VH-VL binders against q9nrl2r1430to1533. Designs and how they scored, part 170

Target 1, 104 residues: q9nrl2r1430to1533
Amino acid sequence: GGVHELSAFEQLVVELVRHDDSWPFLKLVSKIQVPDYYDIIKKPIALNIIREKVNKCEYKLASEFIDDIELMFSNCFEYNPRNTSEAKAGTRLQAFFHIQAQKL
Below, E stands for the ipSAE of ESMFold2; O stands for the ipSAE of OpenDDE; V2 stands for 0.75 times the mean of E and O plus 0.25 times the DockQ between their complexes.

## First folded at step 10 (VH-VL)

Design w160 (framework fv_nezutatug)
Fold by ESMFold2-Fast, scan of step 10:
Structure w160 (fold): chain C 104 residues (1-104), chain A 122 residues (1-122), chain B 107 residues (1-107)
Amino acid sequence: as target 1 above (104 residues)
Amino acid sequence: QVQLQESGPGLVKPSQTLSLTCTVSGGSIDSGYSWHWIRQHPGKGLEWIGSIYYSGRTDYNPSLKSLVTISADTSKNQFSLKLSSVTAADTAVYYCARGPYRSDWHYYMDVWGQGTTVTVSS
Amino acid sequence: DIQMTQSPSSVSASVGDRVTITCKASQSISSYVAWYQQKPGKAPEPLIYSASYLYSGVPSRFSGSGSGTDFTLTISSLQPEDFATYYCQQSNSFPLTFGQGTKLEIK
């Protein structure tokens, strides 16, 4: 709770966005580029949506913020086979997130 | 914090169906996490039974040969295991656990229930 | 199935010792291995994931290394609370499989 936690969420989201492996996660997957994505993924999310939720004070608990980040990674691994560049980027970015999230 | 609690009968007769439920608190099963059943035979190591995901998709250990069914009830925030045609070999401590994401190549279980002992005996 | 073989099956050590436990996969699993600690009567607790990443809250005396088929869990300076059984687990292929466990005992 409070402004200190919101600042911590914003800082962490900015660190994730700036990470080299953030590219699959910056925006919602395009239906034009990947038309079957939304047939498979029922709860789409991306870093830009999470950042908007932080800025609108929609996370009441740190666990809600963490759950949305984990949903983002879960969607990546559900849709993308393990040997894809997307899955590899997701694995490295999730490890980075887990280290940073220890401070939340 | 997220907590998991197993419940079900401690004694099941051979040939019957074992039914266990995992109740989740402090977090929703309708989230990006995977939800798992693992068992531990007396004096032995861990055996993964299967998992269910927020999408409703399930993965099962092939060694159980379609004897296992995992289901989720989001309204109760529970997921359940049914293991049919049990034998003495199914005697074990059964754990439910949370995995951080679905994949057949990358997950670890970060939150575990305390375990429930199931004995298969006449 | 991918078989995970731990060695030794048991090890006796004293507080302050450096302890190493190894895990060998029957085929290459890249870095898709996790390590767990289990104390008597308790559920397993995660220690390491993706071969070398320390799980949140785990003391820095624990470390993991390896890739391919050979993996090692190291405790740099054994503490009294570390006496437990340790398991490796692969997540490269279904079904998920665990090693048989290594029991760390007081010398």
Scores: ipSAE 0.007, ipTM 0.672, lowest interface PAE 9.5, mean pLDDT 87

Design w161 (framework fv_nezutatug)
Fold by ESMFold2-Fast, scan of step 10:
Structure w161 (fold): chain C 104 residues (1-104), chain A 122 residues (1-122), chain B 107 residues (1-107)
Amino acid sequence: as target 1 above (104 residues)
Amino acid sequence: QVQLQESGPGLVKPSQTLSLTCTVSGGSIDSGYSWHWIRQHPGKGLEWIGSIYYSGRTDYNPSLKSLVTISADTSKNQFSLKLSSVTAADTAVYYCARGPYRSDWHYYMDVWGQGTTVTVSS
Amino acid sequence: DIQMTQSPSSVSASVGDRVTITCKASQSISSYVAWYQQKPGKAPEPLIYSASYLYSGVPSRFSGSGSGTDFTLTISSLQPEDFATYYCQQGNSFPLTFGQGTKLEIK
């Protein structure tokens, strides 16, 4: 709960970036390294894009910010099978995000 | 806060197609969430009907076979259920709900509509 | 399909009681169980997801535990507003399936 402040979104993105499980989410997936990714994932997003949107004041509501973070996790689980290191990292980072997002 | 609201006819004749719409406010259906239909028969428990994801992926309960279609209209921020060839057994309260994407994340429904009662009768 | 079996089907209790409801899956579902509370004439409301995480705003007297096939919902000190029907749901495999429900009634 509370008011939706720009500093809260910035702080949360920084915490996500610093988390040990952020590595699959830092930047957009490479089309050269993973050529079928963009055939499967129609709305790609990553933490660097979300952080840029925060810095440009593009999120007016906490729900818009939360939706972009959840899209990032949904893309991970759509592309990566359950037993992959990417999917495992995504599961742990999403749980961390859900705890932190309750403070928004 | 995200809110869901079901709408559709309260009475449907046997053999016809039941059409229900879920209107979403406070959030976009063109997001990473999954969008679900669940029903509850009189005096019974909950039955999952199916879901749709932003990619157009749909998952349906096999017990409903080819009778179910779920679709989304992002311009109206709505998703809809069509259940063909209805019988008295399809009489139920129908709920729409939001959940996360399945794969390596637990599917659960965190936001529910209030439900709409559908009676199948002549 | 994964069958979810709840026990008991109904339980009578008094305010202040500790209430335990169990849910058994027909095959292993890791920790992918959610619990819902439904009051007469109302939509189900989420209580717990991933077996043990409380949904936002749910009172701390509610707790969940378990993994694999056996799961438990506990209400540590029953309050008047807790009289309702409770459902477990597995989120591991399609189709998603619910337990038959446990009705919590005033003694």
Scores: ipSAE 0.007, ipTM 0.658, lowest interface PAE 9.4, mean pLDDT 87

Design w162 (framework fv_nezutatug)
Fold by ESMFold2-Fast, scan of step 10:
Structure w162 (fold): chain C 104 residues (1-104), chain A 122 residues (1-122), chain B 107 residues (1-107)
Amino acid sequence: as target 1 above (104 residues)
Amino acid sequence: QVQLQESGPGLVKPSQTLSLTCTVSGGSIDSGYSWHWIRQHPGKGLEWIGSIYYSGRTDYNPSLKSLVTISADTSKNQFSLKLSSVTAADTAVYYCARGPYRSDWHYYMDVWGQGTTVTVSS
Amino acid sequence: DIQMTQSPSSVSASVGDRVTITCKASQSISSYVAWYQQKPGKAPEPLIYSASYLYSGVPSRFSGSGSGTDFTLTISSLQPEDFATYYCQQHNSFPLTFGQGTKLEIK
C-alpha cells in the first residue's frame, strides 16, 4: 500500500485532540461561562487555533509550534488551581505532549 | 533547539552591583515559558534566585528580594539579573534557565545555560 | 521555606547495579519534585518532573516515585555515564528549593 504522510505538527495535534485529557483544551474558554478568564489570561490559545495555524503553514520553526502548545498549558495552570480537574488534565496531557514532542 | 547563554563580568568588587545577561536562541522569551536565574556556590548545592515571565511578572527568592532585579528585553531576546551590594558570599556559578510558566507548583527548569563564574573580590 | 534533604550524601556503585537516591521534604509537596543530573563542570540537566514524569530524551533506566514528603530516584541498571551529582527540587511553592545533592561514584 501507499502511505499518506501528514505533517509532524498535524499528527501531534491529532494525538493531543484524541487524548482523554484534551477536553479543557479543545477550544477557547467561554467568556459567558468564565467571565474573568480574559482578565487573567492575556494570550489565549486552544488546540483548534493551533491546528488551524498548522493547516495554514503559519509555524516557520518547530520551536514556534512547541511555544504555542506550552502557552496553552501555562494558561491552564495560571487560571486553574492545581486541585481542579482542568489542572490535573493539563498536567497529564502536558506529560504526554513532552513524550510525543521528542519526534519533532 | 532552545539554547541559553550567560554573559557578564567574571569579577565584581564588594558593595557593587553584579549584572548578568542571558541570551536566548531557538525560542522567544515573549512566550509561555518562565525564565530563571539559579546560582551554585563553590562546592555547594543550587539556589534559586528568581524568575520573569512574558507578562513582565517577576518572582524573587525572599532571602534576596531587596537586592535582586530581573528584567527582560524582548527586542534582543534577553533577560538579565542585577544583584546589588554584593559580598564574597555572592561568589558562585550563575545559571540562566527556562521553565514552564505556571503556578508555582510547576516551576522546574528544562533548559539551562552553561553557567558563568562570578567572583566577588577586591 | 520547604527544606529538601537528600540521602545518601554519596554512594559508590558498580555498572549494572540498581541505585536508589531519596529526597525528603520538610512538609507535604504532593507529587511536585523534579530531579536533575549534574556532571563536573556542567550545568544540571533535567531527568524527572512531578515525581514520576521522565523528561524528553532521558533513558528509561531512570525512574521516579513518591508523594507527600518522601521521594525516590532509581537507576535500574547503572551505566558509566551516570557518574554525577543528583539533585532533587521541590516545585510545589516559592521559593523553589533544592536538596543538597547526592554524589554517585562508579566503583
Scores: ipSAE 0.006, ipTM 0.639, lowest interface PAE 9.8, mean pLDDT 86

Design w163 (framework fv_nezutatug)
Fold by ESMFold2-Fast, scan of step 10:
Structure w163 (fold): chain C 104 residues (1-104), chain A 122 residues (1-122), chain B 107 residues (1-107)
Amino acid sequence: as target 1 above (104 residues)
Amino acid sequence: QVQLQESGPGLVKPSQTLSLTCTVSGGSIDSGYSWHWIRQHPGKGLEWIGSIYYSGRTDYNPSLKSLVTISADTSKNQFSLKLSSVTAADTAVYYCARGPYRSDWHYYMDVWGQGTTVTVSS
Amino acid sequence: DIQMTQSPSSVSASVGDRVTITCKASQSISSYVAWYQQKPGKAPEPLIYSASYLYSGVPSRFSGSGSGTDFTLTISSLQPEDFATYYCQQDNSFPLTFGQGTKLEIK
C-alpha cells in the first residue's frame, strides 16, 4: 500500500527489466523448455528473484546486489554458446548494467 | 499477426520418413519463442511430439525420441519435423504451434497452424 | 509421464447452462495446466493458461480453477459456439501431456 520513491537497487532492476535484452533474464529458466539447464547451472537466479530480494531488504551492501546480477550473467554465459541469441542479449545487457552500476 | 502453416506430403508409405515443414509469417522463429509439433490420431486426443527452441535446443517425446528429428531454418523462417520408419499408427493430423516466450514459466501453445492430414498407406 | 484424466468424457448440455469439466493429474503439477477448445476440423485454440489466467480474446464466461492435482474448467452460460471438445494440458514436466478430451454436445 501507498506511493513511495524507489530505492536505487529497485530503480536499476526496473531499468534492466525494461531493456530490450532482458528477455532471457526476466524469470527462472523453464525446466520444460530447457531440461538440462539445472543439471549444468547450480545457482539459478533471475531478475524477478533479485527484485523480490530488493523488496524484502535482503541486500545489505551494494556488492551483494551486484554479485547476484553478475551471477545471473555468469549463468547465461556458462550455459549458452557465444553464437546464441541468449549470449548476445546477455553481453549487451551486462554492458548496460556495468554503466548503470557506476551510479551505485 | 503471427501465423503458422504446415506443408508436406499427405500420403507416406510404411517404413519411409515423414517430412513436414512449418512456415512462420508475421514473426521470426529466431526469437524468444518455442516451436512445437503436435499430432492427433483420427477420433483421438492430442499427442505432443517435440519442440525446438530459439536457442537451437530440441526436446522430444520419449516414446518417439529414436524416430523423431526437429530442425529449424532461420533464413527461411521455417521449422521441420522428420519422423522415420512410419507405420499406419502414424496416420494423424499434424499441427505446428508456437509456445510462449522464454521468460514465461508456463508452457502452453498460443498459436497453432491449421493442421495437415498425413495418411500412412497400407 | 504425468497422466491427465478428464471427467466426464462427454457431457450434453443446453444453451444457457453452466458446465464444469474436470482434469486430474497423476502427480502434483502446481498451477502448470492449460485448457484448449477444439471444434471439428479445426486446430485447438487456447482458453486458459496457468490454471486460471484467461487467454487474450477469450470470453469471460470461461474460467479455470484448481491447483496441485485437481483442475476445473467452467463455462458459466453456454453459447451455441461453445459446443466443442475441450482438452487440458500439463506443462510441469516433460513430456507435455494432454487429457483425453471432453466432448461438449447439444442436449
Scores: ipSAE 0.000, ipTM 0.563, lowest interface PAE 14.8, mean pLDDT 85

Design w164 (framework fv_nezutatug)
Fold by ESMFold2-Fast, scan of step 10:
Structure w164 (fold): chain C 104 residues (1-104), chain A 122 residues (1-122), chain B 107 residues (1-107)
Amino acid sequence: as target 1 above (104 residues)
Amino acid sequence: QVQLQESGPGLVKPSQTLSLTCTVSGGSIDSGYSWHWIRQHPGKGLEWIGSIYYSGRTDYNPSLKSLVTISADTSKNQFSLKLSSVTAADTAVYYCARGPYRSDWHYYMDVWGQGTTVTVSS
Amino acid sequence: DIQMTQSPSSVSASVGDRVTITCKASQSISSYVAWYQQKPGKAPEPLIYSASYLYSGVPSRFSGSGSGTDFTLTISSLQPEDFATYYCQQAYSFPLTFGQGTKLEIK
């Protein structure tokens, strides 16, 4: 039937959200469950926040969108050691993102 | 499109400090990326010098750690290399480059500056 | 430090040839290797990351493979613009290290 044409940023965020390795990135880390997270990570971000910014047309340049996605991965790698499932998921999802972002 | 450009003096005298700056356009250094310095000696391969992250943390090649300092100036969207006590062995083309934030598993460099030639000579 | 060793150090080839360059890590680096192309007087240009993924705009004649310690860059049908020096880089641990380079020359 009826169909929306989504922006390139919205399309990419939807693909990231649906990816098997998106689970560490869907929402902000809980301060109750991970109390030291916000002592270490000074610029927290997650896919739900990025998607909201896309929907409100807050990204003026593709570089600003890409910077927020990369910040999300940077936070993951800063907090989580490489042997964690979070860091491994982040590495795979970031590689997927880099392939998709090259088409922007 | 993100672009990087190196700048600094092409000639440096032995024992002095080499200072180079990388100017970033089309993206912010206060973002989720790592920012790197790499050099190439005449007729030789590539040598990683070090990196700086959005958080201000730095990583240096252990062979250069006592001699190298990398810093960032977010107001100018620049990051800089200082190499102290230079000798003729520091003659090289110096590149700046962008990579993902430091991880135990991911250190690729996807955007490079054009390079700047530095000669150390009396 | 992880040492990256390329073979051969130099190769002469003709347009249309299939060219293979190998890179060996001194310890297992999983799939965290990148390949770069450098032409005389120019900065290195990224070709491949994570052993097999091509960067956007890189011709499909380039391919990468390997895991663990042994990695390969293949050019399926050499073109005139492909004559350059090729470098592998491990992206697994600090310090980041590059191979010594393979110079691809016209025969």
Scores: ipSAE 0.007, ipTM 0.624, lowest interface PAE 10.3, mean pLDDT 86

Design w165 (framework fv_nezutatug; at its last look DockQ between E and O 0.57; V2 from the best seeds 0.00; counts 0 for: pae E 5.3 > 2)
Fold by ESMFold2, look of step 11:
Structure w165 (fold): chain C 104 residues (1-104), chain A 122 residues (1-122), chain B 107 residues (1-107)
Amino acid sequence: as target 1 above (104 residues)
Amino acid sequence: QVQLQESGPGLVKPSQTLSLTCTVSGGSIDSGYSWHWIRQHPGKGLEWIGSIYYSGRTDYNPSLKSLVTISADTSKNQFSLKLSSVTAADTAVYYCARGPYRSDWHYYMDVWGQGTTVTVSS
Amino acid sequence: DIQMTQSPSSVSASVGDRVTITCKASQSISSYVAWYQQKPGKAPEPLIYSASYLYSGVPSRFSGSGSGTDFTLTISSLQPEDFATYYCQQADSFPLTFGQGTKLEIK
């Protein structure tokens, strides 16, 4: 939506990027460094891509923005076993996101 | 806005297979969510039947696991329930529901379908 | 399986009353509880997740609390639209299980 809603999406993405547990989510996973990732994850997404979509006004509904953020976490949990540092970071960042998303 | 709608026959004979479909609109079934079947009958309240995830993995209520199959068709944006060998005890209102996918498998339902009444009788 | 026991089974109350509904788990479930409201002929609607967090659009008169085995849903000032059946749900482990419901009726 509107300018107010787009500002809220940008603020939330900035808060996610600044969080200590954002490190697995900042950019798309490298195929060279993680060769099997794109065989398992069919709809890859990352915070830099989501931020670009916000800046380009590509989200028409708050639900579209929320779905991309949730997809980002779901990909992390699907690819990474639950005891990995990536999955643990994802769990903490998702909890932070759910608290921040109450402001939308 | 995501909406879920159950469809299928409202009357099923004992020993047959109950087959229901949930159609998702306003969102995609492969959007990184969990998808659930839950039923409600007056004497027992709400009962979780099982779940399918955006990846195609499933979990079933152990009390039903040999009788239940949950599947998805992403091209139709649908997921389905099959419950075999039904009896009168399977008479209930059947709901489909959605929740966020979680690494710790602790699931809540944030969107529910309208429900469909299924009666098992001769 | 984790059993969820709601109390009371029914409540008769007046508009403006404070209403408290409790849910007790048969074992510790940390804070993994949701609450739902169901009006006659309708599907359940989400109210609260993780024991105490309200979903967007849920009136602030609803609140949740508790951890471990004992959980509470409170309506601070009952409104006419709050007369419904309320369910708790544990999300600690499979199978997911629900309380038997609490019917809230107008006095």
Scores: ipSAE 0.077, ipTM 0.766, lowest interface PAE 5.3, mean pLDDT 90
Fold by ESMFold2-Fast, scan of step 10:
Structure w165 (fold): chain C 104 residues (1-104), chain A 122 residues (1-122), chain B 107 residues (1-107)
Amino acid sequence: as target 1 above (104 residues)
Amino acid sequence: QVQLQESGPGLVKPSQTLSLTCTVSGGSIDSGYSWHWIRQHPGKGLEWIGSIYYSGRTDYNPSLKSLVTISADTSKNQFSLKLSSVTAADTAVYYCARGPYRSDWHYYMDVWGQGTTVTVSS
Amino acid sequence: DIQMTQSPSSVSASVGDRVTITCKASQSISSYVAWYQQKPGKAPEPLIYSASYLYSGVPSRFSGSGSGTDFTLTISSLQPEDFATYYCQQADSFPLTFGQGTKLEIK
């Protein structure tokens, strides 16, 4: 735990942000560009919010950090049909996350 | 770490309603995960019963028709199964489990309860 | 419903052996299959998701392959703790369905 654990979360978030498939997850979905998103998704989240929470030391347990990342992917799959570019990117990024999360 | 624990009566009479509760610790059911009930008949494989999401959305196995109800109580961090009009065929070990919501890619149940045995007999 | 058929129903093997278990879907499910290990009196433990990806903490001697209707779980060098029942599960559509299980027994 403590500073060492938070450094590990920051490292993992940076790896996710730099991944080719991160584009749907970098920031919150625009209500202007996707008007019905917030009617369907009740707990919106994105990598920029998760990174901010890491930097503010808001995660007390690794499980809380993992839960927020999984929420992000769950939102993606709930909103986007399986055959969309967003869902496909989410599928690949989530698999990458699961491999990297083994280091936590 | 997230842990799930089933609870409920081990014996139920035919035609009555089976009620089971899953208590979640180390994490919130009011999160982006899906929460599932699965059962295993003696000497058989696993059968998916249904699931509930944080929004209150439920999905049920059509083979169980309208006999199944899954509900959540976020104040107690619990979700529950009610199976009405039970018969001897409902005798099984019942598991609760965590999985992703509507993820066709990662619909593996990554956290399971220990299971609770339910016998339906008169 | 998508039916998942596992073979064999049981297999006897020795420590160090390579073991293969197969699973057939009644219709194409792309790569949307998971594998679980269950020991007597215990809940199932996840091993593999999306046909070939190992769940965190699963030893590399486990591998999965396949696409469409035919899927395989392989254990490259059996260890004593691997004697268990293995189940496949399709994740393509609801209702979720499982294979009937393959019991891996000591020879």
Scores: ipSAE 0.007, ipTM 0.626, lowest interface PAE 9.7, mean pLDDT 86
Fold by OpenDDE, look of step 11:
Structure w165 (fold): chain C 104 residues (1-104), chain A 122 residues (1-122), chain B 107 residues (1-107)
Amino acid sequence: as target 1 above (104 residues)
Amino acid sequence: QVQLQESGPGLVKPSQTLSLTCTVSGGSIDSGYSWHWIRQHPGKGLEWIGSIYYSGRTDYNPSLKSLVTISADTSKNQFSLKLSSVTAADTAVYYCARGPYRSDWHYYMDVWGQGTTVTVSS
Amino acid sequence: DIQMTQSPSSVSASVGDRVTITCKASQSISSYVAWYQQKPGKAPEPLIYSASYLYSGVPSRFSGSGSGTDFTLTISSLQPEDFATYYCQQADSFPLTFGQGTKLEIK
C-alpha cells in the first residue's frame, strides 16, 4: 500500500479506538479472565495488534486490512451471544467501521 | 475486489444430488465473513438455503436442512453446496454470497456471485 | 419463521418520481433489514443494510427507514437505471427470509 493507504488505515484505527464501543476490542482477551476463549477462538486479534500491523506496513491491500477488522468482529460475535454488552458494542462499532471503510 | 463464482452441472436428474461450488477470489474464505447459498426459482423470489462461517459452523434453512450440506475447502478457497434428492421444485438460479459475520443473527449479503442455473429434469 | 410482506408487488412510475416500497415483518425485528436491487438476468445487489445505511456506491437518492415491523425503501427521484425488482430481507433470525419482491416498471 501507498502512503495514502497507510495513512487511511492509521486514521481509521485511531477512529475505531476512540469510539465509545471499542472497549471489547482494544487488546486481546485475557485467558485468565476468560479461560475458554482460546478454545473457541482460533485466530484472536485486537485493535492494538491491527495498529501494530499497520505501523509495520504489513497491509499491502485495503482488503487485507478490512479482513482483519472483520475477523476481530467475527471473533466477538462467535464467542458472545447477541444480547451481551460485547456483542452490542461490536454491532455498533462494526456499523461505524462499515461506513468509514467505504472511504478506503 | 472480492469476487464469487458459482460452478457445477446445470442439469441434474430427479432424485440425484445437486452439487455446486463457489470459488472465491480476491479474498480468503478463512477470514471473518459469512458465506451463503441463496436460490431463486424461475419468476420467484429469493430463498436462503444455508450458510457456512469461517469457523466451519453451518446453518441451514429448516425447510431444506435434511437435504442440504454446505462445506468449505480453504486450500482451494471454495465452499460448496450439496442438495440431495432433488425434484423439479429445486430448479432455480443458485447464488453464492458473502456477508459480514454475525454468528446466528443480523446477516446481510454484500457480495454476490453471478448465479448459476440448475435445471432438474429427467 | 419471520414473514416479510412486501408492497406493492409492482409499481409503475416515471423518471423523476418519488417511489416508496414497504416491507412489513410478521414480528418485531428491530432494524435488522436489508434491501436489494435485482435487474433482469443479474444477481441481487445490496442497497441498504441495518434498515437505513447505504452500501458503498449506492446513490444518495436511495434511502431506508423503519424499525420494529414496518420498513420502507425510498427513491427520491427515480432514474432510468432504477427500474428493477427490489427485495427486503430480515436479518433478525434464522431462517433468513426475503420479501416477495417489488417490480418497479416504467410508466
Scores: ipSAE 0.225, ipTM 0.803, lowest interface PAE 2.4, mean pLDDT 92
ESMFold2 (binder alone), look of step 11: mean pLDDT 91; pTM 0.946

Design w166 (framework fv_nezutatug)
Fold by ESMFold2-Fast, scan of step 10:
Structure w166 (fold): chain C 104 residues (1-104), chain A 122 residues (1-122), chain B 107 residues (1-107)
Amino acid sequence: as target 1 above (104 residues)
Amino acid sequence: QVQLQESGPGLVKPSQTLSLTCTVSGGSIDSGYSWHWIRQHPGKGLEWIGSIYYSGRTDYNPSLKSLVTISADTSKNQFSLKLSSVTAADTAVYYCARGPYRSDWHYYMDVWGQGTTVTVSS
Amino acid sequence: DIQMTQSPSSVSASVGDRVTITCKASQSISSYVAWYQQKPGKAPEPLIYSASYLYSGVPSRFSGSGSGTDFTLTISSLQPEDFATYYCQQAHSFPLTFGQGTKLEIK
């Protein structure tokens, strides 16, 4: 990764965080509010963790960054039934991500 | 860039098991994607066979469910299809593909292998 | 199973023409449809996902629209490299199903 590659990841994460549909993805799911989540989801992740990894230069390839974002969406769709607000937000945010990720 | 490559025998005898592998390069099968097998019969359209996720979960086309097994070998970065008790109707080009959406709502295929031709004959 | 029916099965067209092909789902699939282009002897190439979003590298002359049960793929000004078979696919429910294909032929 070069400086411009790291800037691109940071810009995309910021755009995701600011999107109206980011609310299910900003932080890790609360075990208190959703006690069965971690029994079902084995690789939890959220935008705050992905952003920290970008800032620490942990992504060596664009594919690694894209994989973490896709894992986040995959977890949403595996846990949440399709008729939920979470799943609907995830669907819209993932579509937005795919448009933006075309630049990576 | 992620690339997929099918491999396996081009000719299989009726009643035997067809075994194909898909080798993934440029990305890990242990990532947040679904990995699919699709086939195309001569002169016909596309038929989805099944998929496997990073979690090991598999989904199969009900028309093939008793005959199909999909598995993954993360050490080789491969996933494989076994189709048992084949007949001439299983003659097709077989493709492996990656899906970026991994829920029962959203399975699109954004990366495809080039396909491998399988003929079932005696 | 959700059945995907494409219309027409074949289209004859000339370079520069506007071409539309349609895809009808047997039940509502919201916007969860993709379109693929397949040239003879080649693997399908993705064109569109979620009814209207273009994959990277797909020319802007391609566009998709629709929701619910009726979907359309449009090529605004046909180019020589566009002669191929086009498939729609529903991504709403298992088993995943494809349309039967629309063959775009030279007039």
Scores: ipSAE 0.006, ipTM 0.599, lowest interface PAE 11.8, mean pLDDT 85

Design w167 (framework fv_nezutatug)
Fold by ESMFold2-Fast, scan of step 10:
Structure w167 (fold): chain C 104 residues (1-104), chain A 122 residues (1-122), chain B 107 residues (1-107)
Amino acid sequence: as target 1 above (104 residues)
Amino acid sequence: QVQLQESGPGLVKPSQTLSLTCTVSGGSIDSGYSWHWIRQHPGKGLEWIGSIYYSGRTDYNPSLKSLVTISADTSKNQFSLKLSSVTAADTAVYYCARGPYRSDWHYYMDVWGQGTTVTVSS
Amino acid sequence: DIQMTQSPSSVSASVGDRVTITCKASQSISSYVAWYQQKPGKAPEPLIYSASYLYSGVPSRFSGSGSGTDFTLTISSLQPEDFATYYCQQANSYPLTFGQGTKLEIK
């Protein structure tokens, strides 16, 4: 992609990071604290990794960027039961993302 | 503001079990954080003993694994250390500390208790 | 286990001096090192995480640098309250390990 596409992805990631419900998604889940996580989740990802990929110009299409964000939410719902704080935060943040991503 | 406070006996006899409790206020141990025990022998550096997570998972220093048990009581917002078959070498100041949140990759201790002195007499 | 070695074991300095303390890991730990300050009779207090980031409330005269195996803590202009023992800690893997400590003493 172009410079203006990178700016759009960066702005969206910043808005996600600043959202009250971003706390489960800011960094990778610790393999020491939750060792079974990596037995269940085969493609771990977090907002800091996505932001790094944006900065390194690794997304050529908006769909690739969107796929990584959706993978992050999918991992949350796969690992965390529906009634957990993590799953509830994920549901609200994903809804927010869908509204913002309309512009991509 | 999260605060941690250790409590337990200041004197333990050799071969007995040392039991310490950490009381957490201003935050819940039933959160995504890890909760740790660290000790410091007189005039020496810091030694990590082990940790417990909100999930109930425990990790122990391999040098102490056969002797140490860490447990949590979420109803009292406390976590505890049991060290069996103590010797004079277990004389130390014992600290409890809060470690990283589950989504963090790095294992820093950002909140510490004041420490409690344990003497094991021969 | 990852061994953390600090240098020097002790240093004597005067108020206003620039002091550097180094820490070497036996294996690469990326930037996952923390620094703590401990005053006599008190618990360790966190100063720095991820090699270079200051904890809230830590004075700007403290700075950290390094990556991989070699790390440095610098105090740019010593104040009386800075005389203490400093510890590095690798934050990469269990078991967590600390350096042996560097005692900063009044000259």
Scores: ipSAE 0.000, ipTM 0.558, lowest interface PAE 14.2, mean pLDDT 85

